# Ledger of designs, part 265: VH-VL binders against b7kms5

Target 1, 80 residues: b7kms5
Amino acid sequence: DTFETVRNTIRIESEVDESLRQLCHEERITKETWLEAAYLYLCEKPEELAQVIQLAQERLSQRKAIADYKRAKTMQERFL
Below, E stands for the ipSAE of ESMFold2; O stands for the ipSAE of OpenDDE; V2 stands for 0.75 times the mean of E and O plus 0.25 times the DockQ between their complexes.

## First folded at step 16 (VH-VL)

Design r9_16 (framework fv_miptenalimab; at its last look DockQ between E and O 0.84; V2 from the best seeds 0.62)
Fold by OpenDDE, look of step 16:
Structure r9_16 (fold): chain C 80 residues (1-80), chain A 124 residues (1-124), chain B 107 residues (1-107)
Amino acid sequence: as target 1 above (80 residues)
Amino acid sequence: QVTLVESGGGVVQPGRSLRLSCAFSGFSLSTRGVGVGWIRQAPGKGLEWVALIYWDDDKRYNPALKSRFTISRDNSKNTLYLQMNSLRAEDTAVYFCAHRTYSFDKWTSYFDYWGQGTTVTVSS
Amino acid sequence: DIQMTQSPSFLSASVGDRVSITCKASQGIRSYLAWYQQKPGKAPKLLIYAASTLQSGVPDRFSGSGSGTDFTLTISSLQPEDFATYYCQQLNHWPLTFGQGTKLEIK
């Protein structure tokens, strides 16, 4: 085991981030150690990992759709 | 040197119950990431997954069999069990127990060691 | 459920031949596929996992390829002990499912 850490910038949906922050506070852990533990657990149950990956892909698609909509709206406003 | 040995098979009438056992060695079902499962094979047919139990006692079932079959373990005896209730003719098969391992770098799990199986025959 | 379909169901070949067995998944399973060998009256034996990773102790004449929905098991030079039934299995989706099997017979 190594204790070396790397810096990451993660953007999380605001409601999810707030809920996760509250959980971590109550359980006296950090979002970082939560993420590490969750990933390691899922690697040991890759069938569950597959379900999480599918959910993550869906959420990414939703983010892209929202971003595209905002871009389109901005463009429309420029030509009005 | 992982080994699995099934027992408890036999001839039973429809509607009866039967409990299979799988004695294993060379690994512990308390080790994180380890699982053990049952897979059956009807005469002259292919393989069908039945159930799986994880190191943390979490269980997974074939939906078609969940209502009648129960997987369990006794860590002190290094033994896996399959309780089969309300047996039907279509449950006739060789029942294998198999060791499940996971690959951290491949993000997958697979059955790497199998027992020789025990035969269950359901007939009137 | 994910259906696994193997082809062909039966294959006749001679010692020394190069043979290929295919497995098709009803939906994308990435590389989460295993291949097993089974001889009459014996338990299945793991050959390949993660679509292309050879299990320890398995001869290197066996190889696996493919991703997504289409997979192939190849035996580069068939040996007498290779005549058996082969099964593919998808690994990471409940319920776990197997192909119907391919019986490799001597010509």
Scores: ipSAE 0.542, ipTM 0.873, lowest interface PAE 0.9, mean pLDDT 94
Fold by ESMFold2, look of step 16:
Structure r9_16 (fold): chain C 80 residues (1-80), chain A 124 residues (1-124), chain B 107 residues (1-107)
Amino acid sequence: as target 1 above (80 residues)
Amino acid sequence: QVTLVESGGGVVQPGRSLRLSCAFSGFSLSTRGVGVGWIRQAPGKGLEWVALIYWDDDKRYNPALKSRFTISRDNSKNTLYLQMNSLRAEDTAVYFCAHRTYSFDKWTSYFDYWGQGTTVTVSS
Amino acid sequence: DIQMTQSPSFLSASVGDRVSITCKASQGIRSYLAWYQQKPGKAPKLLIYAASTLQSGVPDRFSGSGSGTDFTLTISSLQPEDFATYYCQQLNHWPLTFGQGTKLEIK
């Protein structure tokens, strides 16, 4: 009877977000419908989903490395 | 009942071309999530994946074969094709076509139904 | 390419024995692994997908376990119809690759 949704907060790298926003605007869709469609499509092609997961893991590592570097510099500046 | 039947195998000389057919029933390649692939097995050897076509006509190939082999389909005939060009002795094998499906909650795919194969022999 | 290495290559056993076949991936493949059975002159038959999920119609004496790089197929009580060659296949990365096979023979 009802289409139920869950509200979530997502942090996206700014350059990626701007590109995604432009795409969604041009195609007249929302970010959330794009996410739902992308996930459902990839579930039907798990072989491709595996490659997306690999890219996601690489991006996660990059974001963690940048965050660690920024914290280390902040701590260094306080004690030097 | 899902069935797949390969045909078009035979003995050919190196450098020639051959087109294999896979006639199937009990499923539609237009159904979302469905795919069909070609897998081959050289005499006394193991299994080697050749190519896959998805319901939306997206295609993937074994990189070692991509320059010479093309997968295609004719939806009106429920038939998959494998065009093999510039055949070499190492292409000698039994060629199977196989139905591919997926599991939504396991996030994986698999080849659940196979044909009995057609034999290609490349010999001078 | 992800290489799949099966062990042993040959296995000799008697009806009623418990047997295990292993498959090792050259890098992590999560649980994106299938097991197939092939008898001489026949097409492969799917036994297990997603590393541990039994295909419909396959006897429950077959089981699969493992994740990451190390996987095992177990037959709890070997039957006469189980003498065949067994293959694993990874579906995590292109190209989709198979192990070299394990031939299970009658003692």
Scores: ipSAE 0.560, ipTM 0.869, lowest interface PAE 1.6, mean pLDDT 92
ESMFold2 (binder alone), look of step 16: mean pLDDT 91; pTM 0.940

Design r9_17 (framework fv_miptenalimab; at its last look DockQ between E and O 0.86; V2 from the best seeds 0.63)
Fold by OpenDDE, look of step 16:
Structure r9_17 (fold): chain C 80 residues (1-80), chain A 124 residues (1-124), chain B 107 residues (1-107)
Amino acid sequence: as target 1 above (80 residues)
Amino acid sequence: QVTLVESGGGVVQPGRSLRLSCAFSGFSLSTRGVGVGWIRQAPGKGLEWVALIYWDDDKRYNPALKSRFTISRDNSKNTLYLQMNSLRAEDTAVYFCAHRTYSFDKWTSYFDYWGQGTTVTVSS
Amino acid sequence: DIQMTQSPSFLSASVGDRVSITCKASQGIRSYLAWYQQKPGKAPKLLIYAASTLQSGVPDRFSGSGSGTDFTLTISSLQPEDFATYYCQQLNNWPLTFGQGTKLEIK
């Protein structure tokens, strides 16, 4: 395997990010290596990966709903 | 070159216990990504998944059978086991063991090699 | 649990025919679907995985399609050795579940 890395900008929900940071600190790992390891592990258990994907889709839907609500609210305020 | 051979089947009375074995070759259950599972088929009926064991000894069960059935392995013997307790008439079936693997690029698993099965008959 | 429903349960066809078997999942399973062939007194044989990927050694007259809830196994030109029972299996959720089977008989 190669050790070449790609820079990514990842936005994580603040409470989840804080919890993950704490875990990584205690275990002397990084969020990056945790994500890599978690993904590779799940790829070896696609039955579990499928469940994680479903959860991820739900979280994305929630993000979109919140974003839409905020936009609607902002628009409403502009016309008042 | 992967082969699986089931054994231990027979005729037993309701309430009794039976342990099935699956001797396999051509792969190791210590290899990452490998799994082995039990699938059964009642006479004239379809297929029913029973249990799965992963390379790391993680196990999954059919909820309907979890309380009575236990999957285990002996890596030194390349053998899979199914301990069946409190057997019922509806447990009558051919029991197959099957090799489970995964596709990294397709993000899915499948059972690509199967044994010929061993027959379990539960009757009074 | 995810219920897998195959259609039809029985199918009569002739050598050379194009036949299709469908499998419907009670909920979305992405492409986590496999197809198996079983002949009397024999173990199931893997034909297709990931809904559309042909297993090595399987004739290319077999093909799989679909995603989400609706899937299809197609045999482009039926051969004598293809008369058997076929099963779909979802591998998206625990417990793993199979369709009830489709018996393909000679007309």
Scores: ipSAE 0.669, ipTM 0.901, lowest interface PAE 0.7, mean pLDDT 95
Fold by ESMFold2, look of step 16:
Structure r9_17 (fold): chain C 80 residues (1-80), chain A 124 residues (1-124), chain B 107 residues (1-107)
Amino acid sequence: as target 1 above (80 residues)
Amino acid sequence: QVTLVESGGGVVQPGRSLRLSCAFSGFSLSTRGVGVGWIRQAPGKGLEWVALIYWDDDKRYNPALKSRFTISRDNSKNTLYLQMNSLRAEDTAVYFCAHRTYSFDKWTSYFDYWGQGTTVTVSS
Amino acid sequence: DIQMTQSPSFLSASVGDRVSITCKASQGIRSYLAWYQQKPGKAPKLLIYAASTLQSGVPDRFSGSGSGTDFTLTISSLQPEDFATYYCQQLNNWPLTFGQGTKLEIK
């Protein structure tokens, strides 16, 4: 069967990306198929998907806090 | 029509064991996304989740009960089991089995069909 | 463990009334909440899942709302068969916990 695909850019923390790349290499799969499989698997067990979503929200919040801190520091340095 | 019927309850002394059965029809536990759970209700109290078994034999337990309770299945008999060991007075409850399903587009699960329950009484 | 606190624990109402029952989670559970109805001596019956989606065969007088930590079950124009105990359940975190129940009685 043919599968229609969409090209996307994703920014991943470097240590996480390195670990994921190594796993995919060892298992002879691609990041794309791993992501698709992980999502489909979790959809069949929403109780576990809920945990992944909670972690994703925590990581997003942490990324925003770091970005806000860096912008605030840049503004402070301009005022000095 | 989906039905679940629990059995195996009774009066038992502390420290003893019981095995509950859940005979079901109208669904297959081999169907992807399907599960069956055990939920209990102590006299005059609310509902407490006990365990869940998934179609792929993956299992989840209430941590307070995990050391003493084991969920299993026999798909050839359309039957689910709850083995309860080292029973205590606080295990006294009506035990329900319930069909679990999920919604792909709502990203959640739920217990949509329940049995009538079987009563376990742990007393001297 | 996530604690689910229902309010009120007991509610007295008349046929035809509009009633609301609330359920509060000790931490965010998104919309991963179900509501059940239980009559004396019977098993619970699913009313609502995903916080606001009615189960098939449930009358339109039942509705659910909320997300995060605060949820409401509303019954418009209460009917005689609606007198029962109502439970919420979160499905966001293991273990899957229930509220303590709200008993709805005829006035």
Scores: ipSAE 0.436, ipTM 0.818, lowest interface PAE 1.9, mean pLDDT 91
ESMFold2 (binder alone), look of step 16: mean pLDDT 91; pTM 0.937

Design r9_18 (framework fv_miptenalimab; at its last look DockQ between E and O 0.90; V2 from the best seeds 0.69)
Fold by OpenDDE, look of step 16:
Structure r9_18 (fold): chain C 80 residues (1-80), chain A 124 residues (1-124), chain B 107 residues (1-107)
Amino acid sequence: as target 1 above (80 residues)
Amino acid sequence: QVTLVESGGGVVQPGRSLRLSCAFSGFSLSTRGVGVGWIRQAPGKGLEWVALIYWDDDKRYNPALKSRFTISRDNSKNTLYLQMNSLRAEDTAVYFCAHRTYSFDKWTSFFDYWGQGTTVTVSS
Amino acid sequence: DIQMTQSPSFLSASVGDRVSITCKASQGIRSYLAWYQQKPGKAPKLLIYAASTLQSGVPDRFSGSGSGTDFTLTISSLQPEDFATYYCQQLNTWPLTFGQGTKLEIK
């Protein structure tokens, strides 16, 4: 098999990213290989994957709410 | 070619213990992604999931039964076990073992092969 | 726990009929639903997984549809060997749970 990678821009919540970087450093792995391994592992346990997806959707909803709040605040400040 | 054969069922009194066995062939529980589970069916009733064991020995239980039931395996014998303690009348059922696998592209699991079951009767 | 409710519990039909069985989940389970067929004294047989994917070897008169909370198993043209009890199962959340079953009887 060939090993080909794809470049992606991933934005991670700062505290989570820092914790993950520390873990990867201690275990001598990379965030990329951790993500790949985690996904493949969860694919083999879809019952658990479903739980992770639920959590991911909740986090996305929170991000959206924060973004909407910031936009609303900015707009309010412009018209005051 | 996958086959599962349950054994160990019988008639027991309440409070007693019983260990069920499931001998399987056509697959290995050491293969990544493979699982084997117990599902029971009370007389004239529906199906109830009991427990699941993964290839990596990770286990999941029905919370209602976790305190009394233990799932385990012997890979050298290709055998699954269910240790049942403090048996109750409501544990009376046919107990099936089933092969669990997953679909990578569908991101889901399912029980694709089942044994014919072994009958457990708990009565005074 | 996620409750799975099938409808109807009993269904009478004739050979050649188109029949549908419904399964409703108490909360969203995405497409993580399987359908099983069970005949008296026999083990359940997997028919559909991932809500709509036909298991290998299962006749294509069987089909599954739905996502979220509402699912349907359809038999396009009922055959004599199709009279049995059918169960849905969610595999989204622990503990795994089944519907109460739908017994399909000959009219």
Scores: ipSAE 0.705, ipTM 0.908, lowest interface PAE 0.6, mean pLDDT 95
Fold by ESMFold2, look of step 17:
Structure r9_18 (fold): chain C 80 residues (1-80), chain A 124 residues (1-124), chain B 107 residues (1-107)
Amino acid sequence: as target 1 above (80 residues)
Amino acid sequence: QVTLVESGGGVVQPGRSLRLSCAFSGFSLSTRGVGVGWIRQAPGKGLEWVALIYWDDDKRYNPALKSRFTISRDNSKNTLYLQMNSLRAEDTAVYFCAHRTYSFDKWTSFFDYWGQGTTVTVSS
Amino acid sequence: DIQMTQSPSFLSASVGDRVSITCKASQGIRSYLAWYQQKPGKAPKLLIYAASTLQSGVPDRFSGSGSGTDFTLTISSLQPEDFATYYCQQLNTWPLTFGQGTKLEIK
């Protein structure tokens, strides 16, 4: 009874990753099994999955805005 | 094969309480992914979602009704309840209970089986 | 709350016609939309879920399309038994809201 796995790498905000690592350590689970369980659980409640998707979209937008701000600030400082 | 039957409707005065029942068969509310909801329809009007209870006893309410209405269940009787307090004239409606399920590969839920409803009339 | 607006509110058509009913959401709801049929004095009956997936036992003259904010229910060849009121419902955001309904009468 073996499930195939896919090797992935992901980047997580450091504060979030630190909190998640501590949770997984205390509960004696892995980050991978937490991700799988969270997704499967939310699939059983699609109404709540929709809320998670909305939050994910907001976080993606915020990451892009921060990256754009840093680029613009660096350019302004080069001509000050 | 899925059957839902509502009961407990009637004529009541404003400010009173009423408890509706939904007796169901052909499914278990203990099954993961299953839920049952209440939806109401005022005379000559459209449908309004009232509340939902999930298999794990998690509950969701229409915010306009949350302070006055409570959903609950008794799994040993295959029965769902809607407790309605402080009833108002605008609560006059046919109240349906409906089986809720989900689609894993479509990432959505839906109400696939409905009871025939029970009528609540709030008037003086 | 997400408001679901159906058009038209009332529709009169002949047997054999192709008819369409639209449902517009005030915000994006992806494809998390269901269509219901309700005949007078009866409970609603699920026709379509996930915007376009036909429920088991529903005739294939019914179809659904759309994503995001704009959705359409189409009946390709209207039958006498299709006289009813049709409702859309979004299942993306609490509270789960319905459109106001479209009453379809057969001429």
Scores: ipSAE 0.537, ipTM 0.860, lowest interface PAE 1.6, mean pLDDT 92
ESMFold2, look of step 16: ipSAE 0.528; ipTM 0.862
ESMFold2 (binder alone), look of step 16: mean pLDDT 91; pTM 0.939
ESMFold2 (binder alone), look of step 17: mean pLDDT 91; pTM 0.940
OpenDDE, look of step 17: ipSAE 0.704; ipTM 0.907

Design r9_19 (framework fv_miptenalimab; at its last look DockQ between E and O 0.90; V2 from the best seeds 0.66)
Fold by OpenDDE, look of step 16:
Structure r9_19 (fold): chain C 80 residues (1-80), chain A 124 residues (1-124), chain B 107 residues (1-107)
Amino acid sequence: as target 1 above (80 residues)
Amino acid sequence: QVTLVESGGGVVQPGRSLRLSCAFSGFSLSTRGVGVGWIRQAPGKGLEWVALIYWDDDKRYNPALKSRFTISRDNSKNTLYLQMNSLRAEDTAVYFCAHRTYSFDRWTSYFDYWGQGTTVTVSS
Amino acid sequence: DIQMTQSPSFLSASVGDRVSITCKASQGIKSYLAWYQQKPGKAPKLLIYAASTLQSGVPDRFSGSGSGTDFTLTISSLQPEDFATYYCQQLNTWPLTFGQGTKLEIK
């Protein structure tokens, strides 16, 4: 196995990020290694992975709805 | 080279208990990603999933059977067990144990090896 | 629970025929579907997993297709040893569930 890493930007909901950071600090791990480990673990239990995917899709939908609302509100304010 | 052999089946009266065994070889239930499950088939009927145990001793049950059935393992003996309590006539079936694995690239699991089954008959 | 409905329940065909069996899920299961073959008095045998991936050792006359709720198992040219009962299984949601089965009989 290689230890080559890829840099990417991940935006996490603020309350979730704070909780995750606290956990990682207490357990002496990083959010990056936690994410890697969690994904690999779930890949070994695809029956559970499918449920996590469903939850992730719901969260994405909520993000989009909020973004759309903010855009609509901003536009409305511009024309008032 | 994976083999599973069920045993412990027989004829029992309603309300009684029975423990099935599944001796397996060609794999270890300590290997990450490995699971072993029970699937049953009533006479002339289809397949019904009963329970699954993962390599880390995590367990999943058919909700309809969870209160009466318990899945367990003995890694030192490479044996899977199914403890069945309060047996009913509708529990009459061939009980199969099956090896469960997963595909990393397809993000799915499947039962790729099955035993020949052991017959359980619940009758008065 | 996710209900898996196979069609037809019974199918008569001749050697050399192209046959298709369908499986419908009561809700979306993406590609998390397996197909099994069972002969009388024998254990089920895995044919296809992930909806379309052929299990090692299975003849390539067997193929699987579909995603979401509608799936199909196809035998391109039926052989004598293919007369059996076939089951689909979803592995997306607990509890795992099977179709009721399709019995493929000789015409």
Scores: ipSAE 0.638, ipTM 0.894, lowest interface PAE 0.7, mean pLDDT 95
Fold by ESMFold2, look of step 16:
Structure r9_19 (fold): chain C 80 residues (1-80), chain A 124 residues (1-124), chain B 107 residues (1-107)
Amino acid sequence: as target 1 above (80 residues)
Amino acid sequence: QVTLVESGGGVVQPGRSLRLSCAFSGFSLSTRGVGVGWIRQAPGKGLEWVALIYWDDDKRYNPALKSRFTISRDNSKNTLYLQMNSLRAEDTAVYFCAHRTYSFDRWTSYFDYWGQGTTVTVSS
Amino acid sequence: DIQMTQSPSFLSASVGDRVSITCKASQGIKSYLAWYQQKPGKAPKLLIYAASTLQSGVPDRFSGSGSGTDFTLTISSLQPEDFATYYCQQLNTWPLTFGQGTKLEIK
């Protein structure tokens, strides 16, 4: 009598994760059920899902920029 | 069988108001994932999206029209309305209402059934 | 706003011909595009959604392809009842916008 589930590892920006944990705690839900509900709700309004995808693309670009900056900082420190 | 029937069109002077109705059958606007939109077509021109109302009463508008047009519904009568205020000559068009649905596995929506339209003419 | 540009604006062809109509978006819209047929004095009729998925009851001589910015509607063997104006519509970005139309005349 169990639901079929898939286990995955996700890395979330710390400030976002902290906020999400607090929301889920206050609402007495889990992060897993929140993620599932958010996706299912957006699938019923795909015009809005498209906006979420655009934001996700922007955040992906920001993560890449931050990673590149940190690598450059590490290389600069090696020359001092 | 999905049907939509528009009414309430006519000839009006600029600056006046007009309310269009869309009576529908064969679906419920309370069903999750369902919506109804208004689309218009000026004489000899293409199609322009006007507004959309979702099953949960959430609404979206063409920004060019949002200040003057309001979509609403009466689910007990299976009818939706388009209130058009401060009408201008460029609002002259055939106004269609259309059933909107979505595809879960293609992540998009579409307007699959359309009414015959009602004609609005704005002239002095 | 995303501009949808159709080409050609006017097309004349014979019964049995293979014809193609293109639709170009000013920005990427993935596959969130629909095609409609409109006959004179009638409401539009959905042909294709999600760029390539044929609507129920639409003849299989109609097909759609493309993603991103460039899309094509193809009629593999033109029939007399296909005389109409064809519109594309993007459903990726508010406001929802249509192409200007392609009028297809059967010779």
Scores: ipSAE 0.516, ipTM 0.862, lowest interface PAE 1.7, mean pLDDT 92
ESMFold2 (binder alone), look of step 16: mean pLDDT 91; pTM 0.936

Design r9_2 (framework fv_miptenalimab; at its last look DockQ between E and O 0.72; V2 from the best seeds 0.49)
Fold by ESMFold2, look of step 16:
Structure r9_2 (fold): chain C 80 residues (1-80), chain A 124 residues (1-124), chain B 107 residues (1-107)
Amino acid sequence: as target 1 above (80 residues)
Amino acid sequence: QVTLVESGGGVVQPGRSLRLSCAFSGFSLSTRGVGVGWIRQAPGKGLEWVALIYWDDDKRYNPALKSRFTISRDNSKNTLYLQMNSLRAEDTAVYFCAHRTYEFDKWTSYFDYWGQGTTVTVSS
Amino acid sequence: DIQMTQSPSFLSASVGDRVSITCKASQGIRSYLAWYQQKPGKAPKLLIYAASTLQSGVPDRFSGSGSGTDFTLTISSLQPEDFATYYCQQLNTWPLTFGQGTKLEIK
């Protein structure tokens, strides 16, 4: 009878997380059910899924660039 | 058996309007993941996507045609319509309607069943 | 708009030959590509979707490969009924564009 689930940790940008938490609260859903529903809906409209993937790729690249910058800045601050 | 049959084509003068019909059977346009598209083919030319309607009545148009063409449906008659306004010579083509579906684990859609088309000729 | 360019535009071959038709996208479309066959005076028929998945009822002499920008349709041993025009279509980005077609004729 039991629906199988998997527990994972994810990191979300603070501003996005705050907005998502507010939406989920107002709609009385959870982040995980929102994620599941969003994915399943986009699978039914793959033409739109491609645009979501493009945005995700842009955000991934942006996050990597910020992480690289912060690492370089931290190293500079440890050396006079 | 999925079938689609187009009708309403003919010879029409530039600037006039024409409404094409697509009568279908063997599927429901209310089924999640289903859609129907219009694709056209000018004489001796390739295929050009015109419009798509989804099961939830969401619609997408080729940007070059959006100002002049409108897709609509009548679920009680299993019929789809393409309203074409301000027709031009370059709209001369065979117009096909096609069933659109998807496969969950492929992350893409496709047009798997097509009608035989109806011919629109725009000439003076 | 994503431009889809097919090569060759015209191909002459004999029954029993192995032929390949290529389709190149102007930017990445992952594997969101379909191949269609169209005979004169008829509607297109779906052969392959998702770049490499064979549609039900299509002979297994047809195969598709590629991802990203470069895709190939291969017919391993031509039959008389395979002489037709072939189109690729990308379904990654609106508007859903087709290649210009490849006409495959009997030598």
Scores: ipSAE 0.480, ipTM 0.843, lowest interface PAE 1.8, mean pLDDT 91
Fold by OpenDDE, look of step 16:
Structure r9_2 (fold): chain C 80 residues (1-80), chain A 124 residues (1-124), chain B 107 residues (1-107)
Amino acid sequence: as target 1 above (80 residues)
Amino acid sequence: QVTLVESGGGVVQPGRSLRLSCAFSGFSLSTRGVGVGWIRQAPGKGLEWVALIYWDDDKRYNPALKSRFTISRDNSKNTLYLQMNSLRAEDTAVYFCAHRTYEFDKWTSYFDYWGQGTTVTVSS
Amino acid sequence: DIQMTQSPSFLSASVGDRVSITCKASQGIRSYLAWYQQKPGKAPKLLIYAASTLQSGVPDRFSGSGSGTDFTLTISSLQPEDFATYYCQQLNTWPLTFGQGTKLEIK
């Protein structure tokens, strides 16, 4: 095992981030170590990984839809 | 070289209990990534997943059977068990135990080795 | 639960024929699909996993394709030993579920 770390900038939905932050505080862990542990756990149980990936894809699609809507709205406002 | 051999099947009356065993060789259920599960097949019907146990003793169940069936293991004996309680006529089936493997490159699992099954008949 | 629907349920063919069996999932399962072969009185045998990966020792006349909801098992040239029942299985979501099976009979 290596203990080298890589800096990452991630954007998390505000309600999820708040909930995760609270959990990490209560359990005396960090969001970083939570993510590492969760990923390693899921990698060893692909039946669970598959479900999480599907959920992640759905959330990504929702983000894209929202972004598209905002862009369309902005464009509409420019022409009015 | 992986082998699984089921035993414990028989004829029982409704409401009774039965425990199936699966003796396996060629692998260890203590090995990370390994799983072993039960799959059953009613006479003339298709396959139905029953339960799965992981190397770390984590378990998954078919929700329809979880309240009556319990999967367990004895690593010292390389044996898998299925405790079946409150048996019903619809539990009549051949019960297979199967080795579950993890394919890292595909991030997927599958049942690559199966026993020949043991027959359970629930009848009055 | 994810329902797996195979088509057809019964198929008659001759030695040397090219045959295809389809499996449809009630929702997207990406490539988390396996195919099994079962002969009467025997245990199922794994043929394909990850939708298209051939299990070691399985003849290359067997192939799998598809992703998402629609999958196909193809036998390029039927051999006498290929007449059996075939099942698809999804490994995307608990509980694991199988198709109802396709019985391949000799014409």
Scores: ipSAE 0.343, ipTM 0.840, lowest interface PAE 1.3, mean pLDDT 94
ESMFold2 (binder alone), look of step 16: mean pLDDT 90; pTM 0.935

